# VH-VL binders against Beta-L-arabinobiosidase (hypBA2): the designs that were tried, part 34

Target 1, 158 residues: Beta-L-arabinobiosidase (hypBA2), of Bifidobacterium longum subsp. longum (e8mgh9r892to1049)
Amino acid sequence: TNVDSASKSTTNVAKDADVTGTTYAEKDTNYPAKNAVDGKTVMESFWGTKGSENKTDTLNIKFKDGKQKIDDIRLYFYQSSSSQTISGYAEPANYKLEYQKDDGTWAPIADQVRTPNYAGANYNRIQFTPVETTTIRVTFTPQAGMAVGVKEIEAYNT
Key: E = the ipSAE of ESMFold2; O = the ipSAE of OpenDDE; V2 = 0.75 times the mean of E and O plus 0.25 times the DockQ between their complexes.

## First folded at step 22 (VH-VL; framework fv_namilumab)

Design d27 (from d18 with heavy chain S101G G102S; at its last look DockQ between E and O 0.66; V2 from the best seeds 0.00; counts 0 for: pae E 3.0 > 2)
Fold by OpenDDE, look of step 22:
Structure d27 (fold): chain C 158 residues (1-158), chain A 121 residues (1-121), chain B 107 residues (1-107)
Amino acid sequence: as target 1 above (158 residues)
Amino acid sequence: QVQLVQSGAEVKKPGASVKVSCKAFGYTFTDYYLHWVRQAPGQGLEWVGWINPYRGDTIYAQKFQGRVTMTRDTSISTAYMELSRLRSDDTAVYYCARDRGSWEPYYFDYWGQGTMVTVSS
Amino acid sequence: DIQMTQSPSSVSASVGDRVTIACRASQSISDYLNWYQQRPGKAPQLLIYYASRLQSGVPSRFSGSGSGTDFTLTINSLQPEDFATYYCQQDYDYPWTFGGGTKLEIK
């Protein structure tokens, strides 16, 4: 488990957002995209990509309260670790963060500082120059032979 | 200063394997993704894949899957690319390149000098 | 795979000229577009990243623009050392792909 000693902002603007994900296998439909923004970081609630034939998979998060200013994103990744967990999941090989501009086009969230520097199991923090947007999306590249599980995505203005 | 130094030119026969090395200087080797890109004589650039030097996981272009293996030795800040079952069309200059994106692969800000690999019977 | 098409494939120009090179992606790649310069017998060098950001140490006469599918590299007031081959490259989706290159030759 990766831990960041920095304090969290008080308001997670991604909670209960309109979230959509790429298509995955029917067997994992019980791990819907909405689990990634339900405010829970527990192992029992996550969005999973098992069965996906895509090279990468994406979550789109549209904030419920319209345009938000954000400079801090938290990603919680599911990891298979015991018989009590769903097998075949690991943190992604890499992930990409984008935001939607006012004209509807997408741009990368640039100048990121990630903690840890590479995707880790459970808690990941991404800090960046503030952006104002109604929607962000995260694209995940899985490790070979593994699926990606997202327990939670949080967004803050610190 | 950041510098990537590659091994010398190789001449191989079809069916053989080649292993090219890339030693990194002037930065923390494990903090940046490292890519391999090749260029056939007189042709353009072709992305082969990348390695996470810290964790060791890799992403290869599908074209090379099953034939390419990227590894690293963190103790000597060196990355390796091995290409097996060589064909004549594998003849190219192979480059290692550091990804400027410390957290994401984004762009190649530093390149090795290249290693010429010639495959001929 | 995302196809990257550069135009022109070659261009002749003189020192002091303004040169524009186009790069088109077969689908939207947002701003995940980079430009490289390769001089004869040398490794490529980064010029522009994120479509329009100038790499440190690169002369300001180089600039990049565009987003989505259409991108442009501009060289203002061409210098002798600028005669080289230029490549665009997308890192939006795997596999990463390069344009076919544009060879800038001296007129």
Scores: ipSAE 0.731, ipTM 0.897, lowest interface PAE 0.9, mean pLDDT 93
Fold by ESMFold2, look of step 22:
Order: C-alpha cells, then sequence, then structure tokens
Structure d27 (fold): chain C 158 residues (1-158), chain A 121 residues (1-121), chain B 107 residues (1-107)
C-alpha cells in the first residue's frame, strides 16, 4: 500500500533510541546524548563533547524497536556561528559509522556514499549497502581545538 | 595516474627544522586526506599525522604534537610537513600517503617516493 | 594507542612455499586492518585492506583473513619477487599504528 511504502521510505528508526555517549558533555546538563535522537534538528537540542578529555567520542544508538534494516543515515552537526550559539563547536574532522552484528561484535558500515564527502557543517547524508542491526555507533574525531555537537542522527530504510 | 612526488633529501643539525613537500598528480587533491608516515633506518613505519586538504584541519600523533605542522597549498596541489626542534632520532625517511577518500576503513593506497631527513652532528 | 604485534619477525622460505604471517591487535579492531609490502629501498605498497580485500593489481596468491584481534596474511606459492618486508596496520583509531614488520627471505 501507499501508506506502507511511505512509512518505510521516511521512518526514522533512530528516533527515541536508547543512546549513550562516551564523553562528559558540557558541564551543565543541557547537552546529553539523548538529544541526538529526539527528532529535533534545532540548535537547542544537541549532544556536545565540550570539556571531553577523550581524543574521540562515540554515540551508541540502540533502536527502540529492535533489529531494523537500514541503508541511509543522516547526521546534523551543531556549529558555533554567533554570540547566540555555544562557543567552541565545529563539525568533526571525521566520523566513523559501525553496526553491531548478531554475535555482538562491531563491523564497519561498508560501501558508503557520503554527501558531502567530508563532514559538512550541518547536514550529512550517508547511503550504504543495507545492514540489519539493533545498534549503530558513530565515533567522532574533532577538529583540533574544537568540540563536536550532534543535533540529530537519523536512520532510514529507503 | 595518481602520483605523489616529494622534495629531495635533507641533512639537518639538531635543533633545526625541516619542511618536506608532497605534490599530488592525477586526482582531485582536496577530496582525499593526506597522511605523513616515517621510517627510521632499519625500523618500521610510524604515523605522524594527517591533513584535510579542503579545510586545512590537521590531526597529529601525540608524540609529534607541538613539533609538527602540516599545511597545504591547494593552488598547486601540494602538502607540507614541517618538523621542528629536530633530534637525532628524527632521522628517517618521511612519506606522504593518500587515504583512499571513500569512507571505508582508512588505508594508504598511494605513497610518495619518500624524503630522507638526516639529523646529525 | 593500539599496539600491533607481528610474528614471526623473519621467515626464510623457498619458491613455491606457502607462508603465513600473523598480526595481533592489543584490542578489538573489527576488520580495520591493512597489509603492506615494502621492497628494499621502495615505499610501501598496499596489498590487503579491510582485513581480506585484495587491492587492485595484487596477485591472487596473496590473501588476508581474520577479524577482531587476530589477523593473517597468506602468500600461496611464494615467488622470487615476494622478497620484502610485510607490515600490518590498523585504522580503527588514530594514531594509525603498524606492526613491527616481517622480513621474508627467499632461500
Amino acid sequence: as target 1 above (158 residues)
Amino acid sequence: QVQLVQSGAEVKKPGASVKVSCKAFGYTFTDYYLHWVRQAPGQGLEWVGWINPYRGDTIYAQKFQGRVTMTRDTSISTAYMELSRLRSDDTAVYYCARDRGSWEPYYFDYWGQGTMVTVSS
Amino acid sequence: DIQMTQSPSSVSASVGDRVTIACRASQSISDYLNWYQQRPGKAPQLLIYYASRLQSGVPSRFSGSGSGTDFTLTINSLQPEDFATYYCQQDYDYPWTFGGGTKLEIK
């Protein structure tokens, strides 16, 4: 049906996922990992790594409804742009995408096509050969002297 | 064909600096990370760092932090690595190497011919 | 940093032999392992990426296997041109680290 087809093409299976981050986010508690999966891409709702002592930081995203088939991930980065934004944030130097296999081990997501090719300031679309998984993780390498903010990560079966 | 051509051998005294160049041919220079890897005589390979040629941002291995600077000039498709406060144990062949540019695991698909840097007496 | 340990450090073998080189990571690196060949006086050349994928132009007598912490490079039917040093390298997390190398000497 039309409804069935539309749901598969536009259903964000990462929304409201069980998510954890590896860093101490900003000293205040406004930027927790759950902000990356709340379905909001606004500047006020992001996970941030400012203050982290780690050279890289990771978001671990366990889908609410268990195993899902996905082939399309969308990443939205927070960027400091004015006195109205939190200072010290830029898109990462790079990010790494992995999925959890049935045996609990991790594998790289293969055959990625990224738009844009390098991490873009806000919107990034990553298309790949479909995987079936309960859990994805994204590891961010910050630019020197900067922190990484993630406004949203979405996952689709397109 | 993809090719990375490096500057010639250098002899330096302890405390000096060296700047090695790496000119890229046969591909879009700004689409791929450019890495530097060194090899001391008779020793293995050691990663020094990378540069994103599009933005110019860099990541360095911790042991080189504060002594290495990587830059590029996109108008001539050339990357540079400068190492300061040279010590005798910096004597090595320095390679530039291209990351594949797809977002599969990082690996170095093309290497420059290497630049011997000798730090002595 | 992720330490990569290669064994053996040196191998002597004859043309036609099968040679196996091991590489072990100090932690799981999934499939993020690459193999390089370095002939004397030359830059390294990529042989295997993503643990088991053969780089274009590399002879099919080379193969890679393993995942997690234990990896193997195999050379079937050794040829005289295979005299070289072989390095594994992880690209799971920076700094990208290399094994200490395995020098392959043809008897």
Scores: ipSAE 0.447, ipTM 0.782, lowest interface PAE 3.0, mean pLDDT 87
ESMFold2 (binder alone), look of step 22: mean pLDDT 92; pTM 0.932

## First folded at step 23 (VH-VL; framework fv_namilumab)

Design d28 (from d22 with heavy chain Y54N; at its last read DockQ between E and O 0.49; V2 from the best seeds 0.00; counts 0 for: pae E 2.1 > 2)
Fold by OpenDDE, last read:
Structure d28 (fold): chain C 158 residues (1-158), chain A 120 residues (1-120), chain B 107 residues (1-107)
Amino acid sequence: as target 1 above (158 residues)
Amino acid sequence: QVQLVQSGAEVKKPGASVKVSCKAFGYTFTDYYLHWVRQAPGQGLEWVGWINPNRGDTIYAQKFQGRVTMTRDTSISTAYMELSRLRSDDTAVYYCARDRGWEPYYFDYWGQGTMVTVSS
Amino acid sequence: DIQMTQSPSSVSASVGDRVTIACRASQSISDYLNWYQQRPGKAPQLLIYYASRLQSGVPSRFSGSGSGTDFTLTINSLQPEDFATYYCQQDYDYPWTFGGGTKLEIK
């Protein structure tokens, strides 16, 4: 129900990234990780964690053009809302954002400003002090009894 | 000022249930997650779970799943932790603690603790 | 589950000393590591979050360092009120877990 009021005046560097998820391979057949970076925010294209036995699941996104400077990430969550949607999906209870440092280790993307603060249905924006990295990852904690669906992850340098 | 005030000490028998309350003051109750952490006498800290007071959803440590229930009453800014089928090793001080609900995650304010004693 | 191991379990020191406490995670937890101080009969108090960020109101003699699996809490110029038990805590994955604690005692 969230409306994206932010312009896409900059290039989404996450589009067509090398993306991997932590869900079982068989479960990723219909809702593969690549859907989270295919440039679409439609309900028909998402990465889903339904059936996952993990307490948390992660999308790992390696930018196709190497090291990028980013300060704005946008998440679009899938949610079940009608008979036309796949049941059992809701926005996560929590999510965390990390970037890969030059030495290959990981660190949180710090000093975030989230809109909204808590994960909302569909559109979520995270703004932060710019980081330079080749890879980011987002870890999702699902609500009890629900799966997480990600329609799209975008990354910008605004 | 932010303050978490918990209910008083409890003495229970094995097999019984206990419900501890945590009332929040000085901030918007629904804007923060509340966690429960317990500490057995002379021992370390153990995370039990959290509740999102806004939505009511919870996450419990697997160790307590099926025995713990976290709830809240937003009208009085109070969270509750109920632990059932009590056993002697549930004897501990139970703390509620506030978390932002989004990273960075940390417990910036704690209740004073509630001693729960389980004995025959 | 992620196990957090603190060392030493106890340490004796004098006022003015420099003290270091180690915390090791069984797997990488990035920087999702917090430090708490607990005085006898009191609830824990937050000292450090994100491995190295000092909580507001905490004296600057406290500092945290490390990332991944190995972390350190350092107290420079120990003060009388610093004698307490210290805990590290990870919130990288569920369940959130604490170290076993380090009791800092007067020598």
Scores: ipSAE 0.914, ipTM 0.948, lowest interface PAE 0.4, mean pLDDT 95
Fold by ESMFold2, look of step 23:
Structure d28 (fold): chain C 158 residues (1-158), chain A 120 residues (1-120), chain B 107 residues (1-107)
Amino acid sequence: as target 1 above (158 residues)
Amino acid sequence: QVQLVQSGAEVKKPGASVKVSCKAFGYTFTDYYLHWVRQAPGQGLEWVGWINPNRGDTIYAQKFQGRVTMTRDTSISTAYMELSRLRSDDTAVYYCARDRGWEPYYFDYWGQGTMVTVSS
Amino acid sequence: DIQMTQSPSSVSASVGDRVTIACRASQSISDYLNWYQQRPGKAPQLLIYYASRLQSGVPSRFSGSGSGTDFTLTINSLQPEDFATYYCQQDYDYPWTFGGGTKLEIK
């Protein structure tokens, strides 16, 4: 359980986290939420929202080792292309980052600096004033007519 | 420093269309989402939709689906909103407003507004 | 859509008074609540974001509070320049909706 400065820079505290996700049906198990935290950024290892009727979809990521101090989240999106042949996916129109407080309520992660500023096709880095939490969640607004695929979510104390 | 400058007032008949422009100054146009918000005379504010000027993707409020089109020309840092099949209750000041496209979604800079009057 | 309800619709007050304006969301929006000031004939200007954070250049007599569904804007020691209409706006989920406004009239 590593919430101090000794874990800075090299420890992804989201790897193998307990994850749950919203989507249109549980029967679509090809792209489950656990793929977003398995440490892989390969194409077929992603959480997908294809077929969702939801206006937005959410991933909840509960860290394996309990409360962690984090200041850096990295998001990797799947995008359909000639070499990425699972169809109907693009990076989201936007995403919202929150952390869970000790009383179980959610708060926005404030003071974000995003690189790139809008959701990029693959790699997104979000730096912010450190928070201490057991759980983060990310809510995705899809581009019109597209689904969202999340290859990986990483969290660090840098 | 940051400024959004909109096209001038328009008078239209019912059934016509209008295209309002919004030119950005003092920032990198493609790094910030641009929203359109309208205000009927003596009324409150109503969100119409947003565009990502980099990609060109848009999200519209349901009320305007099928009647609004938002576009941009990145070479001149200009966004456009076109509203078709105009009705008298579309009479309003139309504002463009900047946000950052991430949290929080606040409108930190607004254009001066464009009055669109729809009258028979 | 998340409905935002403001009260009162108007208020008259004297210079130096403390004024509060309420905003209620139809569902929990956490802290995703912004406040704007609109002077007659002008575009709105951002005062407060994330329910309680002051925008740069906004006087400290303005403050915001609340979370979840109930929010307030407070003006401590009202000044003549504060004559305007005030709007709350949620940015929890699109469409980004506004309250109906509160017109503040200085006596």
Scores: ipSAE 0.646, ipTM 0.838, lowest interface PAE 1.9, mean pLDDT 87
ESMFold2 (binder alone), look of step 23: mean pLDDT 94; pTM 0.949
OpenDDE, look of step 23: ipSAE 0.884; ipTM 0.937
ESMFold2, fold request of step 24: ipSAE 0.593, 0.583, 0.558; ipTM 0.821, 0.823, 0.815
ESMFold2 (binder alone), fold request of step 24: mean pLDDT 94, 94, 94; pTM 0.951, 0.951, 0.953
OpenDDE, fold request of step 24: ipSAE 0.900, 0.912, 0.910; ipTM 0.944, 0.946, 0.947
ESMFold2, last read: ipSAE 0.550, 0.585, 0.586; ipTM 0.813, 0.817, 0.809
ESMFold2 (binder alone), last read: mean pLDDT 94, 94, 94; pTM 0.951, 0.953, 0.953
OpenDDE, last read: ipSAE 0.906, 0.910; ipTM 0.944, 0.945

Design d29 (from d22 with heavy chain Y54N R100K Y105W; at its last look DockQ between E and O 0.56; V2 from the best seeds 0.00; counts 0 for: pae E 2.1 > 2)
Fold by ESMFold2, look of step 23:
Structure d29 (fold): chain C 158 residues (1-158), chain A 120 residues (1-120), chain B 107 residues (1-107)
Amino acid sequence: as target 1 above (158 residues)
Amino acid sequence: QVQLVQSGAEVKKPGASVKVSCKAFGYTFTDYYLHWVRQAPGQGLEWVGWINPNRGDTIYAQKFQGRVTMTRDTSISTAYMELSRLRSDDTAVYYCARDKGWEPWYFDYWGQGTMVTVSS
Amino acid sequence: DIQMTQSPSSVSASVGDRVTIACRASQSISDYLNWYQQRPGKAPQLLIYYASRLQSGVPSRFSGSGSGTDFTLTINSLQPEDFATYYCQQDYDYPWTFGGGTKLEIK
């Protein structure tokens, strides 16, 4: 068929977002929240919860360019796998995805398709019914005795 | 079509252990978290914990830490809950329940329940 | 832990009546509230999730409302099969906690 090709672009709207966490995100720390949005999925750059006494830890991501339409989130977890990795990290037992409504309250992201359906060791893709929001929030429940490391969180309108 | 079938009733003495099974039918067992919820006779519902059947990791309510162990066998699509050092206030119906797999979390399918009676 | 309080603990009603059951959380849980029906000798069954969304196959005479700390289950035009115990459950934060239940009895 002869159709004009639509512009194909994919922009990670979470890159360099204003980000805070329930740990030392606002203070100098080895594994600050900004590492989760710096565009790097390497083992050297992650937000870590080691030393947290919380039952869960949360990462708030406020998009740099304000309100965005998103339907696709990608999460990359850090894991301890060798002597070259920092000990005590594994993917979370579970994670919860929310978006901020215009009135400042939080709602769950509906109609998710997760790949994989449970929290996977590194790459997780979450597709969902589009939302328009300035801010997403992810809450992590760690596996017993482990900490959670987030190498990157990305958000797209696909 | 989705069905959770639990093992039969148990009568135990104080200090013993019990292991309840929950066999899944009609869905991919490793794709859904499985929870255990109990109900003492004439009482309400109390969450015990969950297991990720794929990885085998568990989260337990603090009340049950140190006495409960949840496991699974993926080859037969079966989850287990073992409760040790039983006492009279453990007498309850124990349900397994499947959650949706993402938020909001709710229990869409339940097993028929397993009565565990602890009496001396 | 988030405490869930149901009222009343029991209610007597007739077929055709409208019944309202309240559920209160000890802190804001947004809309993370589910309702279950449990008939005698049976496992609970999901009625409503996310405060107000009706589960597939549940009759439209059931409805849920509320947000934050105060939630309501309403049954319009009560039917004989509706005589059961009803539980609310929060899924805002683990451990998941249930209300104490409301037993709905025929007059």
Scores: ipSAE 0.617, ipTM 0.831, lowest interface PAE 2.1, mean pLDDT 87
Fold by OpenDDE, look of step 23:
Structure d29 (fold): chain C 158 residues (1-158), chain A 120 residues (1-120), chain B 107 residues (1-107)
Amino acid sequence: as target 1 above (158 residues)
Amino acid sequence: QVQLVQSGAEVKKPGASVKVSCKAFGYTFTDYYLHWVRQAPGQGLEWVGWINPNRGDTIYAQKFQGRVTMTRDTSISTAYMELSRLRSDDTAVYYCARDKGWEPWYFDYWGQGTMVTVSS
Amino acid sequence: DIQMTQSPSSVSASVGDRVTIACRASQSISDYLNWYQQRPGKAPQLLIYYASRLQSGVPSRFSGSGSGTDFTLTINSLQPEDFATYYCQQDYDYPWTFGGGTKLEIK
């Protein structure tokens, strides 16, 4: 289990990745999937699931430089908190991390250490035994009555 | 020692409600999810839903949406499952089960079960 | 919903035998598959998680294999206490679902 507390890697391999997301509400078209990998963790740039008819929603992230070795993922969740934020968003109830194997099938990213333990607003860190893959995906389960907003997904080899 | 202790057997009429409790011992109650799983007599297992005791959020199987309510009292490390508008096919042993709260998900400890009988 | 199908529904075997139980998912669930043992009148107990990982305290004669849609629980050298009902369970997607169970009976 990777429990390294070292500083962030200098290279976020998920930045500018080819990202696709599940369907979200028409009114939220200004919050496309690409916002989740644009290198910004600001409140103004996120992917949202508001209006989604899915029980869970997924972001697929294909790294732009091919196969990458990663052992650290950072998730930044949007949270409604004031009149300056879009209402109806909260951190997910939980999330699932998978990577694509060479044969195209999916496998779980195993032996995770999550900080915080439960999904929290804004910054979440997931450390794990290194995997090599071209593509990862994150599946989000929303809290009841709330949508999930993802400000940024980062991936590192620490 | 981790232990989940459930409330005693219940006998209810159709249309009534039942509230089953599950008290946790031997671990930090808010560090683990609690699931509810039921088993009709002589039948298999059916997942009802889970609660995050820390935050209080829940996920229910759609089958039980609007009829099940999961709550918790952290001060006494106790989770509750209330099922309303009971019908005969709700007759089952109801289990609470602990889950660590993230991947991999599994039920590592179970309550002893609570028999709920719904009959006219 | 993801349907989990176990086979056989029941099997008779003797102490010392090797027993194999199959579990099939209606769609790929990756490795998000667990196995439980339930003895008569008792709550289920975890045997295997993540398709092939042995739960602490579970005898090594139990093993799990498979990925995607087809999974197998194997019991090598069956012991008297192993006669019980076994369930597979997926946690890949909601609702979480169980197989119909496999009752292992003494021959």
Scores: ipSAE 0.852, ipTM 0.927, lowest interface PAE 0.6, mean pLDDT 94
ESMFold2 (binder alone), look of step 23: mean pLDDT 93; pTM 0.944

Design d30 (from d22 with heavy chain Y54N, light chain Y94W W96Y; at its last read DockQ between E and O 0.67; V2 from the best seeds 0.00; counts 0 for: pae E 2.2 > 2)
Fold by OpenDDE, fold request of step 24:
Structure d30 (fold): chain C 158 residues (1-158), chain A 120 residues (1-120), chain B 107 residues (1-107)
Amino acid sequence: as target 1 above (158 residues)
Amino acid sequence: QVQLVQSGAEVKKPGASVKVSCKAFGYTFTDYYLHWVRQAPGQGLEWVGWINPNRGDTIYAQKFQGRVTMTRDTSISTAYMELSRLRSDDTAVYYCARDRGWEPYYFDYWGQGTMVTVSS
Amino acid sequence: DIQMTQSPSSVSASVGDRVTIACRASQSISDYLNWYQQRPGKAPQLLIYYASRLQSGVPSRFSGSGSGTDFTLTINSLQPEDFATYYCQQDYDWPYTFGGGTKLEIK
């Protein structure tokens, strides 16, 4: 029900990025971090945190073409909704967006406008004052008893 | 104006339970998270947990897992924190505090606090 | 859990003074650091968020700085109403944690 109603920018700079997750490699075998940047928003391709022992998990996304200017991030969350889906997944309770500064330190992506404001199932859009960075990271706090699945993370300069 | 109004002071015996309420005014109750923070007499602040009033999902500090329950009644814009198996070191002023639930994360409005005294 | 350490635990100053309070995180918390003021018998009030952003309605004599692990709250030209206890708080990760507080007293 929560679908992308906005037009996409021309170039998703996060696609095919160098991506790493905080989940264990063995548990990431079927749902690896690369699925979050493979350009697909389908249910069959997602990064999943099921089995993670971490209270929060993070996707680190380093853009393939170096430093990028971005002002629009779009998150697509996986959600268990039927017998055809993998059970135990829901949108996160919270998520945090950071970018890496030129000196290598991290800062929050400030002045966000989120749609919806709370993390929703499937499509979430975050608009903000443009930042220039080689790397962003998203940290997810799961709902109690649930895992977080990310079908896709997109980044644009609109 | 935004206002959080909490229930009155409580005096409980060890082993009992206490349920503190926090009623929200001046904003859409379900558009903001509510946190609970306590403060023992003469001590600092301790985070207990949060509730998303819209969905009802909660996150509790590990210290309180299995002993705290946060709920809400959206029809009356009221959040509740219940703490069971009370002990003397639970004696504190308990605050509810509002958080947007999305960045930036901060507590911009607080209830007036509810003193909970646990004594034999 | 992330531990927040404030220093000093107490400080005495006079009206008009410049006061600096330090807050250190046990690990990097980026800029996810807030400052609160608490007067006796009252709930805490937000002063600074994102380490350096002044909350609406807070006097400009309050300022925050720092990132990563080391943060500072500065009060320029201390006013009588500023004598209170101040807390830093990280919202980088749950559980959210507070510093031990700094009590600012009249000299």
Scores: ipSAE 0.913, ipTM 0.949, lowest interface PAE 0.5, mean pLDDT 95
Fold by ESMFold2, look of step 23:
Structure d30 (fold): chain C 158 residues (1-158), chain A 120 residues (1-120), chain B 107 residues (1-107)
Amino acid sequence: as target 1 above (158 residues)
Amino acid sequence: QVQLVQSGAEVKKPGASVKVSCKAFGYTFTDYYLHWVRQAPGQGLEWVGWINPNRGDTIYAQKFQGRVTMTRDTSISTAYMELSRLRSDDTAVYYCARDRGWEPYYFDYWGQGTMVTVSS
Amino acid sequence: DIQMTQSPSSVSASVGDRVTIACRASQSISDYLNWYQQRPGKAPQLLIYYASRLQSGVPSRFSGSGSGTDFTLTINSLQPEDFATYYCQQDYDWPYTFGGGTKLEIK
């Protein structure tokens, strides 16, 4: 196989994952949850929460290839601007990262180092003590009056 | 040494507004969220909201929505909380407190507190 | 909103005693639970985060345990400086609510 311990750091295990969201936009064919794991970070290919009545919204990402060891998550947010055509979106006020344990319960991803420390406008890198899991979830707190758009979420073993 | 220094005590009449300041020392002001927490005399602690000092965006507890405004001036590393249409039950010590920008949201450094007294 | 219930509301104890304080959340909050100490006339100070992790500079006589809905702060071998009010606080979801407090008084 072309996979060994050294080469695992370059594989995005979240690509084409089985993904679901908690927002009404899951039924919107323009900005479905699958856009967050399609390997594209373009400004118009994202999962959007516009129209959500929820205080927070969550993406659940079940890895295609089952249980994976990960220590590095990358989040790319969509943001509206004069150069982008989709309005009403900004990076979240914050986000929360969790993994699913073998017994099906959820635990926080501890010992995170975030770059940047706050939810950044586009690219966010989160490094942490490795966990082994089939599924991660990310919960987003929107900025007041705004929706959250996720262009991509990636997961690596670096 | 990380330190948060708040403005002095305020006495206000019902219907007035108060603006409390919180000046940060010993760390990069824009890298950490600031929260406001209050404590009425003889009572427990109540979370009011937070501000991201870098971006300026805020989240407020619902009971304060429409009456509280949190702002900052990054050039002097200072955060502000303004509470309007004051009532006697707003009498409390108001604290600013620092956390980093993701969970856990524990408050590792607190200001000394600002007593706000609202009396008719 | 997630309600946090502390018990007891007050306790009298002597120097050298072991004290436990309970905190219960109205829903599961996983390990998202913090403990604070507040001495009279002072700002609160962080003791424990993530339910069981001791803040730097906090004496090892303090410990936290629990997960989900039920949490405990334990103080072994009380010292004179430990007579204060203790608060739990959840940081699972905003608003980040506090328990009602437990006042620890000298007997």
Scores: ipSAE 0.625, ipTM 0.836, lowest interface PAE 1.7, mean pLDDT 87
ESMFold2 (binder alone), look of step 23: mean pLDDT 93; pTM 0.933
OpenDDE, look of step 23: ipSAE 0.850; ipTM 0.922
ESMFold2, fold request of step 24: ipSAE 0.573, 0.578, 0.587; ipTM 0.822, 0.824, 0.822
ESMFold2 (binder alone), fold request of step 24: mean pLDDT 93, 93, 93; pTM 0.932, 0.934, 0.936
OpenDDE, fold request of step 24: ipSAE 0.907, 0.892; ipTM 0.948, 0.935
ESMFold2, last read: ipSAE 0.557, 0.579, 0.582; ipTM 0.822, 0.821, 0.824
ESMFold2 (binder alone), last read: mean pLDDT 93, 92, 93; pTM 0.934, 0.923, 0.931
OpenDDE, last read: ipSAE 0.876, 0.910, 0.908; ipTM 0.928, 0.946, 0.944

